# VH-VL binders against Large ribosomal subunit protein uL10m (mRpL10), part 4

Target 1, 224 residues: Large ribosomal subunit protein uL10m (mRpL10), of Drosophila melanogaster (Fruit fly) (q9vpl3)
Amino acid sequence: RGKINIQRPKAPHYERARVVAVTQPKYPELPKAKSCFKTRAERTQQQQENPYNEIIAREVRNWLDHSRLVAFFHLSSITADDIFRVRVQLHKQNLHLKSYGSKIIEQAVKNTRYEAIVPLFHSNHCIVFSPDPEKTAALLRIVRRVPQMVLLGGIVEETMLSRNQLVAYAQMPGLHAVQAQLVQTLSQAPGHLIQQLQAHQNSFVQVLDVHAKNQMNEETPKST

## First folded at step 35 (VH-VL)

Design i46 (from i42 with light chain Y57H)
Fold by OpenDDE, last read:
Structure i46 (fold): chain C 224 residues (1-224), chain A 120 residues (1-120), chain B 112 residues (1-112)
Amino acid sequence: as target 1 above (224 residues)
Amino acid sequence: EVQLVQSGAEVKKPGESLKISCKGSGYDFTKYWIGWVRQMPGKGLEWMGIIYPDDSDTRYSPSFQGQVTISADKSITTAYLQWSSLKASDTAMYYCARRDWEHGSSFDHWGQGTLVTVSS
Amino acid sequence: DIVMTQTPLSSPVTLGQPASISCRSSQSLTYSYGYTYLYWLQQRPGQPPRLLIYEVHYRASGVPDRFSGSGAGTDFTLKISRVEAEDVGVYYCMQGTHWPFTFGGGTKVEIK
């Protein structure tokens, strides 16, 4: 009885394959949720003065206030399904992807320290929020695989950063690592200083000793 | 722990005024919408309105506009629902609920309910 | 106002059997970039409503995995894979995409 190769199972007999193919429960293709990205027109229509916008604007402000990392992205021709996939990936990293209308953002940031971000929201956009600034590297790693998401800039620890600055920030060692390095450097500094000070003193003493020995040798009269 | 505690049951007569309360604890009361929901005996749930305690922005359902007043006192982390003149038809269970902006803007926490009975 | 229609009105279920509740909205509940603010709530007898599902498919904290939500646009479904005795009560769908927020009429789940 031939060893069943569990790693490469032999294709079932054609009749069995047919039966299996027919009996495979056709899971109704989840109706492709017509990710009806509402046409720009439909989105514009929804951007009409919906009382709901004012409700959610306060929540957007809360996201901004409670996030230590905020990243702004332009969205180019992305499907709802693709966004959902990215959202799930980000969520696993405690990164929260949100999308709001421009009017909502304007209302949310009006008369706040965030007002400068308004120009970033003239097109299709999304925002990623996180309470942890150390997740910046993870965010960028995930987004690199999504060409439809273009990084525009961000806010880290209440500081607005350009795209390039945010990328640079992500490449830096974590704050704790930097602190550890600093402590290590500071702890070594006194020892080095003492060594250098002692080295100079020791060298000086050696030179003096040599000089003293030479003088003593010159003063010994050759007893003829 | 996040909690919403409502005032006790009320028995009133038609024409009387009433103010019931919902006290929030365990979170920043000013940063979350609080809503009121009516449930008539043996019936479904109905949104009455919501309030943002920080600035007291209040939104009413059209059916309840002018019929009730929703208010909040952020100093004592309490939301209120009040009637100037009760009707027999106001007999219902009233719930307050918090809207959680962190989790899909969902109403995640509910009060225990306040039963209001209006009878002649 | 958005009208939420639930079916069935009553769902008698045998313990251990699955249950399914449908909710239809009069308008699309998709808000922006696929965000859909549909919620499912459970109300046990004599208790306040409890959030089960938010944004169509996410389970609220403490909600058992036997509860699942699905749907898009205007059609939504709540499923209970194995009904337990504690699942007896009225279930409501709710939309939070448009003000005023509105509930479905409710579905009563009972044990046969």
Scores: ipSAE 0.803, ipTM 0.916, lowest interface PAE 0.6, mean pLDDT 87
Fold by ESMFold2, last read:
Structure i46 (fold): chain C 224 residues (1-224), chain A 120 residues (1-120), chain B 112 residues (1-112)
Amino acid sequence: as target 1 above (224 residues)
Amino acid sequence: EVQLVQSGAEVKKPGESLKISCKGSGYDFTKYWIGWVRQMPGKGLEWMGIIYPDDSDTRYSPSFQGQVTISADKSITTAYLQWSSLKASDTAMYYCARRDWEHGSSFDHWGQGTLVTVSS
Amino acid sequence: DIVMTQTPLSSPVTLGQPASISCRSSQSLTYSYGYTYLYWLQQRPGQPPRLLIYEVHYRASGVPDRFSGSGAGTDFTLKISRVEAEDVGVYYCMQGTHWPFTFGGGTKVEIK
């Protein structure tokens, strides 16, 4: 019996050694029959003709920079009376309901970490600002009774949160209370550790003492 | 406590230059628009312009464009209103005011006023 | 420029009686979703202006509740429910919706 040793030839292995060229993506662009694009001069003139946007944009940036809670909502059709009632309820909780045009938001967040929020303002919207992130629960409670306001997400302590994350945040105990509880716990922990170390140290000394006494007894000469 | 303290009254002759000041305290001077308002004797209030001290962005009302210069020095929290050549018609009381983005973008604090008298 | 027209020019009022001041803008002051940057100021004799009302309705800090504001679009009203001696002065409306910001011509409130 003999066994047949047949080796299967292994295919050559190679790395893709091609030079990686920087190529531009090519998307087909249809020729435009008519152009309605504003010229550079017209854009500059329009910007000067709407200086209000620039005035307000700095104030929106201030709201963003000084609010520890920011919540974004889609706003369905709502009467002026209903939205005013909601604003009053929110204001009592130090929650400030605002709405701005998308161009104002774009200018306000330019060159900041918040540029990603601009698309949220292309549709009907509103924003709630507050210096008090612990008011998130109150915000959600008030808005729950306003079906025209649909929560999209928010910013808490400079961290962007999804809708679900913001709801979960609102259910947590107040941050101040959690911080106080943690400080109290940490203050007590060193005492327990010290006692535990002392107990181990005492036990070790006791074992050594017993061993030393046993060695002294064994070293006693036997009388013959 | 937010305060706006303006420089004292001025008596000048036509053709002279003048720079009056408005010093803000008790808040972050750089983050609030500051504006200047004119009140001619026996008349109402008129906005002259506003400035954002953080970047010196300045806006003038059309009737005051080219007539005055508004500036700010954020290192000493002070805004200025300046004329290169005073006219007798510049005789008026001038107020500065702070725009509070936190409360409806309102002008909630006003300086005490600076009386400017221009006569030969 | 938006023209702000106030009426009356002068409002003599008996102590304890109401006063009403009207302000009309040359175009709508409604900005977005019903926000309106319309303000009322008080200037007592010899004093700088003082903010009374912002955003049509909100009373500024320290302003007594006898002052109230109302209105929408182009027509706005400041009411003093019971005029007191300290309310003597000139009242101005001001718009902050369009640049340049503009004041009304003023309404002098005085005691008869």
Scores: ipSAE 0.597, ipTM 0.819, lowest interface PAE 1.7, mean pLDDT 79
Fold by ESMFold2, fold request of step 36:
Structure i46 (fold): chain C 224 residues (1-224), chain A 120 residues (1-120), chain B 112 residues (1-112)
Amino acid sequence: as target 1 above (224 residues)
Amino acid sequence: EVQLVQSGAEVKKPGESLKISCKGSGYDFTKYWIGWVRQMPGKGLEWMGIIYPDDSDTRYSPSFQGQVTISADKSITTAYLQWSSLKASDTAMYYCARRDWEHGSSFDHWGQGTLVTVSS
Amino acid sequence: DIVMTQTPLSSPVTLGQPASISCRSSQSLTYSYGYTYLYWLQQRPGQPPRLLIYEVHYRASGVPDRFSGSGAGTDFTLKISRVEAEDVGVYYCMQGTHWPFTFGGGTKVEIK
């Protein structure tokens, strides 16, 4: 084992490269398919394969932008009747159950700080959106009766929260007080003020562009 | 109250250009796909295309690609459908419709329609 | 393009009797997570289309409960439990799963 292997070069690369360059076949270009004479630029402005993904991705972005609460779940096999009952029950609480393909999610979060969530959507999943972050407690009460839905974490007021942090958030009194505290934390420049405020915050771990260096190095491994 | 108000009926000759409008009100116009639907006399409905007004992302049904231009002016919350050169076969009723991402991505609001008649 | 085939083309009915409209797609409309973007529209004479049903089953706002939708995969049905005079018009199914979105050919509901 323990020795490094050092060997001086054997073959001069110039002669090999020269012969290869002369004898390599000219590869056929992939056909630019000749459709009928219609403008290629007008055929596609922003999309080339399946524009449905782009259509729905903007709507997912709207859900993300207009939801103060977003919760992510792993979804085990569940009957259509059972998921329908859950969806109706959630809807009564202004909680909107959705699911989307991972490519659509990837498009929706492209060039945002939330790109890191894309791997969560490679398996069976569902998402709950709500404009009402105080409904987090109601969400957790409803879902605890649905063993097929396993909470992975969420976003509250544009802040990523783990499963445990979201559960802790649901128990906090006074949404307005929490929002003010969170906004103050995120609006401050980085440095000693961020660390001081983290010491005064309860059960938070944040992953943000401005504060990523300080807060990502302490992330706890996820266990399921 | 969400409303889509279309421009009035048009009588045109073949070869003329035309631009009809659909003004949205009562919602954030920039965040909803708006589509155009053609209904030829006595026929069914067919999608022409859709536009996302925030960035003007536009998608056309293949049979309408290159035949019409769909555009939007978000400053006046208005979507447009335009022809550079009308044909008699463009005689139809044209509807705009809004796609509501909150309710199943459904087309829940429709304009009143714009009748376009193209004849010599 | 997904072809949507409606039957019947015309459905004359007696007031108060049920009506049933079938819609068949050329391929499955089930989205990869079990959601289906299938819609039903009503167009009364001289009026624009009106949304009745979205996502196969859900009634749009203001739609009376005599309208119901069902189906899965490629086969979908709109039922009117008891036809009223105001239900006269043409009914269209529409798919929103694949671009371009496509309509069925329409079913004209008339009073006998």
Scores: ipSAE 0.594, ipTM 0.817, lowest interface PAE 1.6, mean pLDDT 78
Fold by OpenDDE, fold request of step 36:
Formats: structure tokens, sequence, C-alpha cells
Structure i46 (fold): chain C 224 residues (1-224), chain A 120 residues (1-120), chain B 112 residues (1-112)
């Protein structure tokens, strides 16, 4: 009785394979999670008719006005569940992930200083808001684990930054740390100056002392 | 602390006009939607409308369109609900509520309510 | 208008026992990328409504952890893990995805 190779089970006999194929419970295709991707068209159509858009537009403006950190992301084939997970993680860091339709964004930023961001919203996108610009590093750390979120750019302290600039900003020591370092450096400067000034004085005194000693030795008459 | 304080209870006759108030404090009044909700005696909650105080953009529920007027005075951080001619059917508790855009656009703060009684 | 249907109308509960309230919407409340503007409110006798849950799952400030919200699309549930005496009142679901905003009919929670 040949050892049943459990690592490479022999393909069942054709008839058995046929029976198994026919008797395999056709699990109802899990309703294909209607890809939250309602076609751009369906989403656009739903967005056009909703008086709710104007209500939300004002709130979007408020998010922009009250956030010191705003980051824009492109979303690539991300599920609602994945977004939810990321949202929860971000929320724990006081980072607020939001997604709005392009029309809402356009309405929100019309005739404002933020109008330049409109071109960023031609595709699936999300925005992360924070009142704390120091959370930029935390944001980037979290998003690195989410390949479906692609950083496009952001606004930090009312300044629009490219992707690269935002990454660089996240690597910089916080403003307070830089200020502290500056203060420390400035506080050390007088000490160094004093040390340098004293070093020159001490050197001068030493030279004078040597000179004085040499003169005293020359004035000692050789008592022959 | 965020607070919404409503005007006191009102007793009126049919045909009279009425204006009740909701004063907001502890936040930027101009940047949050304020809504009005009706609750008839022993009944559920009904949205009447909302107003954005900064520009006075007002949205009414269809059932209340033309029946009431919602307004706001941002200088004194107060929202208003008014009737030109009261009916007995207007007898209810009226609540104002703030829509918090920071927390899921939720109505997180509510006034204490204003009881309006219309009796002949 | 979106119709919100709550069940049951009344929920007599023994102290310390769990309670569950269902809310069904006539249309999907999902707005964008899973954002669902469904809210649960509590109204105690003689008091104004109080926000309990926002966006289906999040507890409002000061809300005890015994309250939890779940659901998606058109079906939503509020659960109270252990009912306390202070939990007596009427609970409402509310949708904020479509204007006009609409409430459920309410569920009265009472102590048996």
Amino acid sequence: as target 1 above (224 residues)
Amino acid sequence: EVQLVQSGAEVKKPGESLKISCKGSGYDFTKYWIGWVRQMPGKGLEWMGIIYPDDSDTRYSPSFQGQVTISADKSITTAYLQWSSLKASDTAMYYCARRDWEHGSSFDHWGQGTLVTVSS
Amino acid sequence: DIVMTQTPLSSPVTLGQPASISCRSSQSLTYSYGYTYLYWLQQRPGQPPRLLIYEVHYRASGVPDRFSGSGAGTDFTLKISRVEAEDVGVYYCMQGTHWPFTFGGGTKVEIK
C-alpha cells in the first residue's frame, strides 16, 4: 500500500476530480464587495445632487483653517476596511483622515488661499489634518506601512510643501528643539569667547614671566 | 466649556408670533452649524433646520419650510427660531444643537430645550 | 427623505444585563470611503438628547465604555454591555449623510 505522499498528493482520478469539481459547494461569490469604487461616474453623480455638499464644504474649510499640518494622499486600490484601520491608527495620534469628493473640495476652497490644491483631487484621494505640525513624523511613519496611500504633498504652517519638502520637514528636529539648540549654542558662545580671551592673556603672561626670569638671570653678576 | 443656553418656556395663544433663542459660548460661534429640533409631547425628535452663523446660510427640512424662520446673530453668538403665527400644533419642546465638524460632524452639544405651549 | 427604523420600540432590561437596539436606514448611509454618518443619542427623562456614538463606532466624550456601536450600510446596532439605572431613557439613531437629517422613532429602555 504505497505511502500517501501528503506533500504532493497525486491528482485524483479524472472521474473523482470531476465529481469533486461538480460537488464543490459553489460558495455564493461573496458579494464582490462592490468595490467602494463606485465608478468615478457614479460617485460624481451622487455628489452632484446632494445638497449636503455645501454643508460639508464649510466644514472642510474649517479643517483647512484650523490645521497646522495638512497632508494630501493619493489612494490606490484601497479597501474601506483598510482605510478604517489606518484612520484608527492616525486618530490615536490626533491625526484626522478625511475623504471628500472633488466638488466638495472645489466649493470649499473657491476664492481662498487654498485654491491651488484643487488639481491634487482629480483622483481618489484622502486628506490628513492635524493641529500639531510636530506630528508630521508620526504621520509618515504610519503611512509607510500603507502602500496604498501615496503622499502627494502638504501644507505646514500655512506653507505649501512638496512631497520631498514634507519628508525633509519630518526629519528636522522640532522648532522647539532647534530653538533649544540655538539657545544652547548661544549660551556657550560667551563661555568660549571668555576661554579664548583668557587663553591669549595667559599666554601673554607666560611669555612675560619667561622674559622677566631671563632678565633676572642675566643681571646676576658672575661673582668671580 | 462649550455651552448652548436657550431662552425660557413660552406660553402663547394661537395666531401670536414667537421668537426663541439659543446662545452659544465657549467656542467660535461662526464656524459651527447650529440646528433646531422639535419634540412634540411624548413623541420623537424631528429636525427643523440648520444655520451657519458666519454667512447665515440656512437649510430647512421640507416639512418646516415656510413654517418657521431660522436666523442667527453672530455678534452676540445667538441663533433664533421664530414663528409668525403660532398654531396649537406647535406645542412642543424645541432644542438647539451644535454640529461639531471636528468629531465626525456630530451634534455633540445640545441646549436645555425651550418648551412652547400654544393654547387657546 | 431617508427613513430610519428602530427596533424594538421598548426594551425592558434587568439591571446588569445587556441591551441591544437595532436601526435600519432606507438607504445606504455610506458617504465616502466607508465614512458613515450615523449617530446614536440618549435622552433621559426630562433631559435634552445626548450624543453617545458618532460615525457608527466612536464614543462621544464622557460616554462609558459599556456603550458600543456597530454596523455598516443600512444596518446598525447599539449595544449596552451592562445596563445601569442611569441608562433608562429613549435612544435614537440619526443619519447625517443626507439632508434633511432624520431620526429613528426611538427605543425606550426601561428597568424591569
Scores: ipSAE 0.822, ipTM 0.925, lowest interface PAE 0.6, mean pLDDT 88

Design i46 (from i42 with light chain Y57H)
Fold by OpenDDE, look of step 35:
Structure i46 (fold): chain C 224 residues (1-224), chain A 120 residues (1-120), chain B 112 residues (1-112)
Amino acid sequence: as target 1 above (224 residues)
Amino acid sequence: EVQLVQSGAEVKKPGESLKISCKGSGYDFTKYWIGWVRQMPGKGLEWMGIIYPDDSDTRYSPSFQGQVTISADKSITTAYLQWSSLKASDTAMYYCARRDWEHGSSFDHWGQGTLVTVSS
Amino acid sequence: DIVMTQTPLSSPVTLGQPASISCRSSQSLTYSYGYTYLYWLQQRPGQPPRLLIYEVHYRASGVPDRFSGSGAGTDFTLKISRVEAEDVGVYYCMQGTHWPFTFGGGTKVEIK
């Protein structure tokens, strides 16, 4: 009984193939998951006509002015649900994820020190704001789990940082920790100095004692 | 604490002018939109307009455009709503509200309201 | 203008029972990247409106956990898990995505 080669089934007879082809349920192409993100064109068009943009632009400026931490992210093929989940997580840490159209950003930062950020907004982007620069580490921890969010750079304490600089900043101990360490080091310095000074004095005294003993032994006349 | 305090109740006759006020305190008044909402007796809420006190950028709802004037004096952290000529139909409670850009651009703080009664 | 439709107009509720209010918008309230500026406000008798929920689901400061908001696009819901006596009043949905901002007609919550 010939082993039915299940790996290369013989092509069905032409008529059967035709029937199978016609009877194959045309599964409607799953609507290509319309990227929940309106095309840039659609977004741009909607933004041009919305008087709301001017209202929001002022608020965006306020976010920039009052945030001590601002992080810029590129969004790559992220779903609305994923963004929402991340937003909620960030919000729990007092990190505020916002997304604005390029026009809004342009309007918000026009004639300001933030004009340099405009080129970052030519694609799908989001911004995370925080009043606390110490939350940088928390931010990076959260977004590491979101591969669709790519860190581009940020502003920390009014200083523009590259991606690498921002990562490095997040790895630094907090200001308070550094201050504490400094205080500890300074508090230990006098003790160490005193110990070193005493050690040198003790060593000197020992050397003198040995010298004195040696001199006394040389002065003892061998009583023949 | 953030507070919005509105001027007291007004009783006016048709044709009279009126200016009511909303004073903000406890925050930077210049950096938050402040709006006015009308509530007619036994009715719902209606947005009249909003103003940004820093530069007095003012936006009116179409239904209130030309009917009222919204203004602000940032020096005394006060927003105003004014009528040049009151109508009986202007009888309502008027609320001011702050738009909080820090919390979802929500209107988080409201004045206590100013009752305006216009009767012959 | 965006029309906000609330249902029901009146919601008589027994103390301790849940309440649900629906709000529908004539157009999508979704702004850029899924931001939706939908708000729920509570107005108790003789008091100014109070913010309950912002951006569909976030509770405002001081708002009890029994209040929850949900929805997307054009359909939104406010839920009260257990109605208390202090919850009596009129509830409004409001959209802030499109100018002019608009309110729903309100839902009166009363105790049976």
Scores: ipSAE 0.732, ipTM 0.879, lowest interface PAE 0.7, mean pLDDT 87
Fold by ESMFold2, fold request of step 36:
Structure i46 (fold): chain C 224 residues (1-224), chain A 120 residues (1-120), chain B 112 residues (1-112)
Amino acid sequence: as target 1 above (224 residues)
Amino acid sequence: EVQLVQSGAEVKKPGESLKISCKGSGYDFTKYWIGWVRQMPGKGLEWMGIIYPDDSDTRYSPSFQGQVTISADKSITTAYLQWSSLKASDTAMYYCARRDWEHGSSFDHWGQGTLVTVSS
Amino acid sequence: DIVMTQTPLSSPVTLGQPASISCRSSQSLTYSYGYTYLYWLQQRPGQPPRLLIYEVHYRASGVPDRFSGSGAGTDFTLKISRVEAEDVGVYYCMQGTHWPFTFGGGTKVEIK
């Protein structure tokens, strides 16, 4: 009787669950008919079983949608006072430290491309959200003093980054530094500034592309 | 500038229906839970329920389940609280409040209140 | 439902003296890893509730620094370091960890 769950991961079972979820119409677009009543009744029953999780899940989704920087950490044993101090330090930099149960994360990312992040939340964890991706360096600087927080990876500008990619992103020159390098180049010959700007932009893109490929190849041993 | 503006005071008789409103402005109305809170005369605060306006996902406190209806019309950024048949015990001040996911999931903005008086 | 018990029910305070309001929950309000959805609200006479403190410790926008919150688990405290005349009103704690959300019974702060 207890062994029934061992067979649940079979592919046809998983595919049937996905097909049912995909074929359900969006609730806000449905007319007020019998089908809507049945769907509404089913939704109400599900919500009554886990009402708090659904309340918070919509807010986690809002954090994901409105944050240009999201960083995921494994959290080892840490005192409440120490984590609170870290939270305050991060908050001063517009970095918002949060932790949610895995059920809440599952509901928040359901039917999105972020479903892959759910396994990160089966163990002790925390998440840092920020609207400011330029704060990645400040984030890493602060958590460097907190060995209990182990960086797992993140999302920058809706792109998932590995740990090494996120660290590399934090080391890149900021927009102002790129503009300063451009100004230095432009002082050579004003008559051909457009050509030199395009050449430096292309060169900078190539350097970034090579850097990203080197970091990705070091992360992915089966890379061609 | 976030604002919640409620409909005006109501004087009703027992058995009448009533629908009061809470209009939100200055923010994306669809992305924030809005709740209703009752304060009976001389008493404390109690949650009645909350609604997520994007899809009308509604949760009621157990003591209010089946007693009131909470709804929202996102096209005019308005949440509603309604009774099909008022009782004298429904005499109270009613507040709407917005749940701010950005700041600790707190109810940071409150409407001015709607006084409902139910008397024979 | 989580019961929130506030003490005292009434707190007459001399101007300029501190006030302390206690709130106790029937169950732990600690969410994962020290996050606690506990809030303090102020309701001045004839006004709607106003958020003072969220997540136990953080002051809401426009709240003066004489208000501070502390606590963990089931026991929480709101402190007013020096009570001013504008602080007259009823103070409520509220939990947001379990549905339905619940308020404490309120503590009336008055100038004596």
Scores: ipSAE 0.606, ipTM 0.821, lowest interface PAE 1.6, mean pLDDT 78
Fold by OpenDDE, fold request of step 36:
Structure i46 (fold): chain C 224 residues (1-224), chain A 120 residues (1-120), chain B 112 residues (1-112)
Amino acid sequence: as target 1 above (224 residues)
Amino acid sequence: EVQLVQSGAEVKKPGESLKISCKGSGYDFTKYWIGWVRQMPGKGLEWMGIIYPDDSDTRYSPSFQGQVTISADKSITTAYLQWSSLKASDTAMYYCARRDWEHGSSFDHWGQGTLVTVSS
Amino acid sequence: DIVMTQTPLSSPVTLGQPASISCRSSQSLTYSYGYTYLYWLQQRPGQPPRLLIYEVHYRASGVPDRFSGSGAGTDFTLKISRVEAEDVGVYYCMQGTHWPFTFGGGTKVEIK
């Protein structure tokens, strides 16, 4: 049975897709649990003492390895409720918002191709994962409405992108559209080139013809 | 389809060694934690430990530290739970479970269980 | 270790009526930015445990909508809106925020 290509997850079986669609979690209005935001200090302390960090680190790596879109955000004074709302919105788009401590991230990416992301995690941050790079535009649209989330950069198709590059990427037409345009351009290129190459020759011939006609007209004696 | 299939029921005497197995299929076995849970007759569930098959990182619950050995063979996508010397108190149902990092780090798939009976 | 306390121990329910199970943790299960690794499991007689709810609120795949989870911090609730015959079994809450992971004592749901 072929290695489940997690990079190209086969579309879930229709029945599974139906079940997933029907089982869309009706998120109960979470009581405004004011108290759910642990201070950075509390979070850091919890992370230092908990063997759980090593368990999660491996999972973080898995998220990185299996995501074609990874976006890094700084969180500025966001409440747990706000994060939850955003999470729900993102989840509807198959975007997975996660938050990990810096130590967990460091451990997860140590000696990996992702090690360069460590400096992004000096402050409160969250990560959004997606198996679909085409969701970049959707992600940015959702996050644009959340001023507390500041885009820092991301990874698309294994390429690290700056904030500006991610924005530019999101504005690009889909891969298929770009491919179609490329094919169209390439198909037209030879014709245009030939026309340009022949343009001078044709112009020269026209000039010669005009010259020849003029000479013929001068040689016709006005028979008085 | 993700499946965990455990080895069959065991009847042993005190002092004997035992190794039971949990075979995973339908997913990348190396990238998911596998855990073992004990359920004594008529009692609740108890975590024994977890293992990450890729590097065999193993974590034990304090109550089971030194009492059992958890291991994995990723080549055959199988996790193991073993005793060097069984006690009558080890009589229980043992379950293996997969931890799904994609869905809230939940234990979403469970084996059918292995009944271990230790009697004189 | 985090102690998980479930109430009630037994819940006799009439078919079609709602059921509610409470779970309390000895420590807060809230992790970073509100992530709470609380789970609900169902164990039918003679069967292995089955995941019902993860992260307090999310239903696992194939779980009917009559099951719902709620709570925060240290107090959590599993609700069954309309109990069916197939819902008979023992329900466990589980915390996955701290190692070692721990289960509640279980709540037996029975039909009256």
Scores: ipSAE 0.804, ipTM 0.922, lowest interface PAE 0.6, mean pLDDT 87
Fold by ESMFold2, fold request of step 36:
Structure i46 (fold): chain C 224 residues (1-224), chain A 120 residues (1-120), chain B 112 residues (1-112)
Amino acid sequence: as target 1 above (224 residues)
Amino acid sequence: EVQLVQSGAEVKKPGESLKISCKGSGYDFTKYWIGWVRQMPGKGLEWMGIIYPDDSDTRYSPSFQGQVTISADKSITTAYLQWSSLKASDTAMYYCARRDWEHGSSFDHWGQGTLVTVSS
Amino acid sequence: DIVMTQTPLSSPVTLGQPASISCRSSQSLTYSYGYTYLYWLQQRPGQPPRLLIYEVHYRASGVPDRFSGSGAGTDFTLKISRVEAEDVGVYYCMQGTHWPFTFGGGTKVEIK
């Protein structure tokens, strides 16, 4: 299942622990007294969250697994007509614009190499998927005219790229996975190219430095 | 070429068990939700449930929960709909359908249907 | 459960004339950022259902351009610009935004 906080402590697996606690003290009707005041809220949340999110999460996983290009955007307020026009323009280039809740994304990437992308979906966002990494240049040209969509970074040939790395990749046609890995490697400090013979690191998108402005949350690149 | 081929028509008595099948071909069977739809004689369509064959994750419509069992065998790319004890009211046409995540999560391919007749 | 209400129940039409089918949902089918998972299906006599339209507007592969879909929110329409003999059958709307997925009651299109 993964993380306790996401599944909430009242998930089915936690029912075994609560049953044991009730039987050991031998207090009668202990769960009844607590449930009388809070059961409606628990059922409402449970009913609203589970079945559809899980159906869609499988499909998000398929988009991630079958797309050689994935681009992440911050999305500011945009009209339904405007976003529809952008979606049509992108669709003509085999670029598929999608948006999902963070809970759906978390379920989709659970226990995969993509778990690191979850923080990008805590704010207003959209994602573009494509089987064609050559379409990166076309994507950036179309989105340049859409100020409501701000590029955060992407994935090319299973390699995570920052915003600047993805822009650089778009200028290097014809060498997909090798170009993505090369751009990622060359963006490190010059001395690290000699020391890093076999790459084992992910490139973290640094556009989240807005949280660093308040100086309460320093990030560690090795986490999440 | 995507195909869903269902098992043949069935004539059964009330109380008997039944398992009908839907074999998928021409695509990666494990990566697409498969659903079952009932059409009673002269009536419209009703979703019964869906299954994700990769891990057998199964969702039932509330009115069919506990009334049927949906399963899949990914090694032979086949989904199943089962009854433990048939009723005369189970007389209907049953369709399977594939959910295509690439095209609006639509049910783009349908089986030919399996007519189930339950009478004594 | 989302209730899908179709009108009319029956639409007799002269060959070559247009037909229009309405579908109303009991709540908005708009998903995040204006996406709407509303579908139209055709069932010819003695045949399984066939997908015609997905996401309100998009024709499925092999569907003639005389079929068009429109609508938003709770109100949706399927139009056939010129009805042909092969278009006889029952048409269903379906929502795929909320589980369980639900169909409209169907609209029979027939030649008068």
Scores: ipSAE 0.605, ipTM 0.822, lowest interface PAE 1.6, mean pLDDT 78

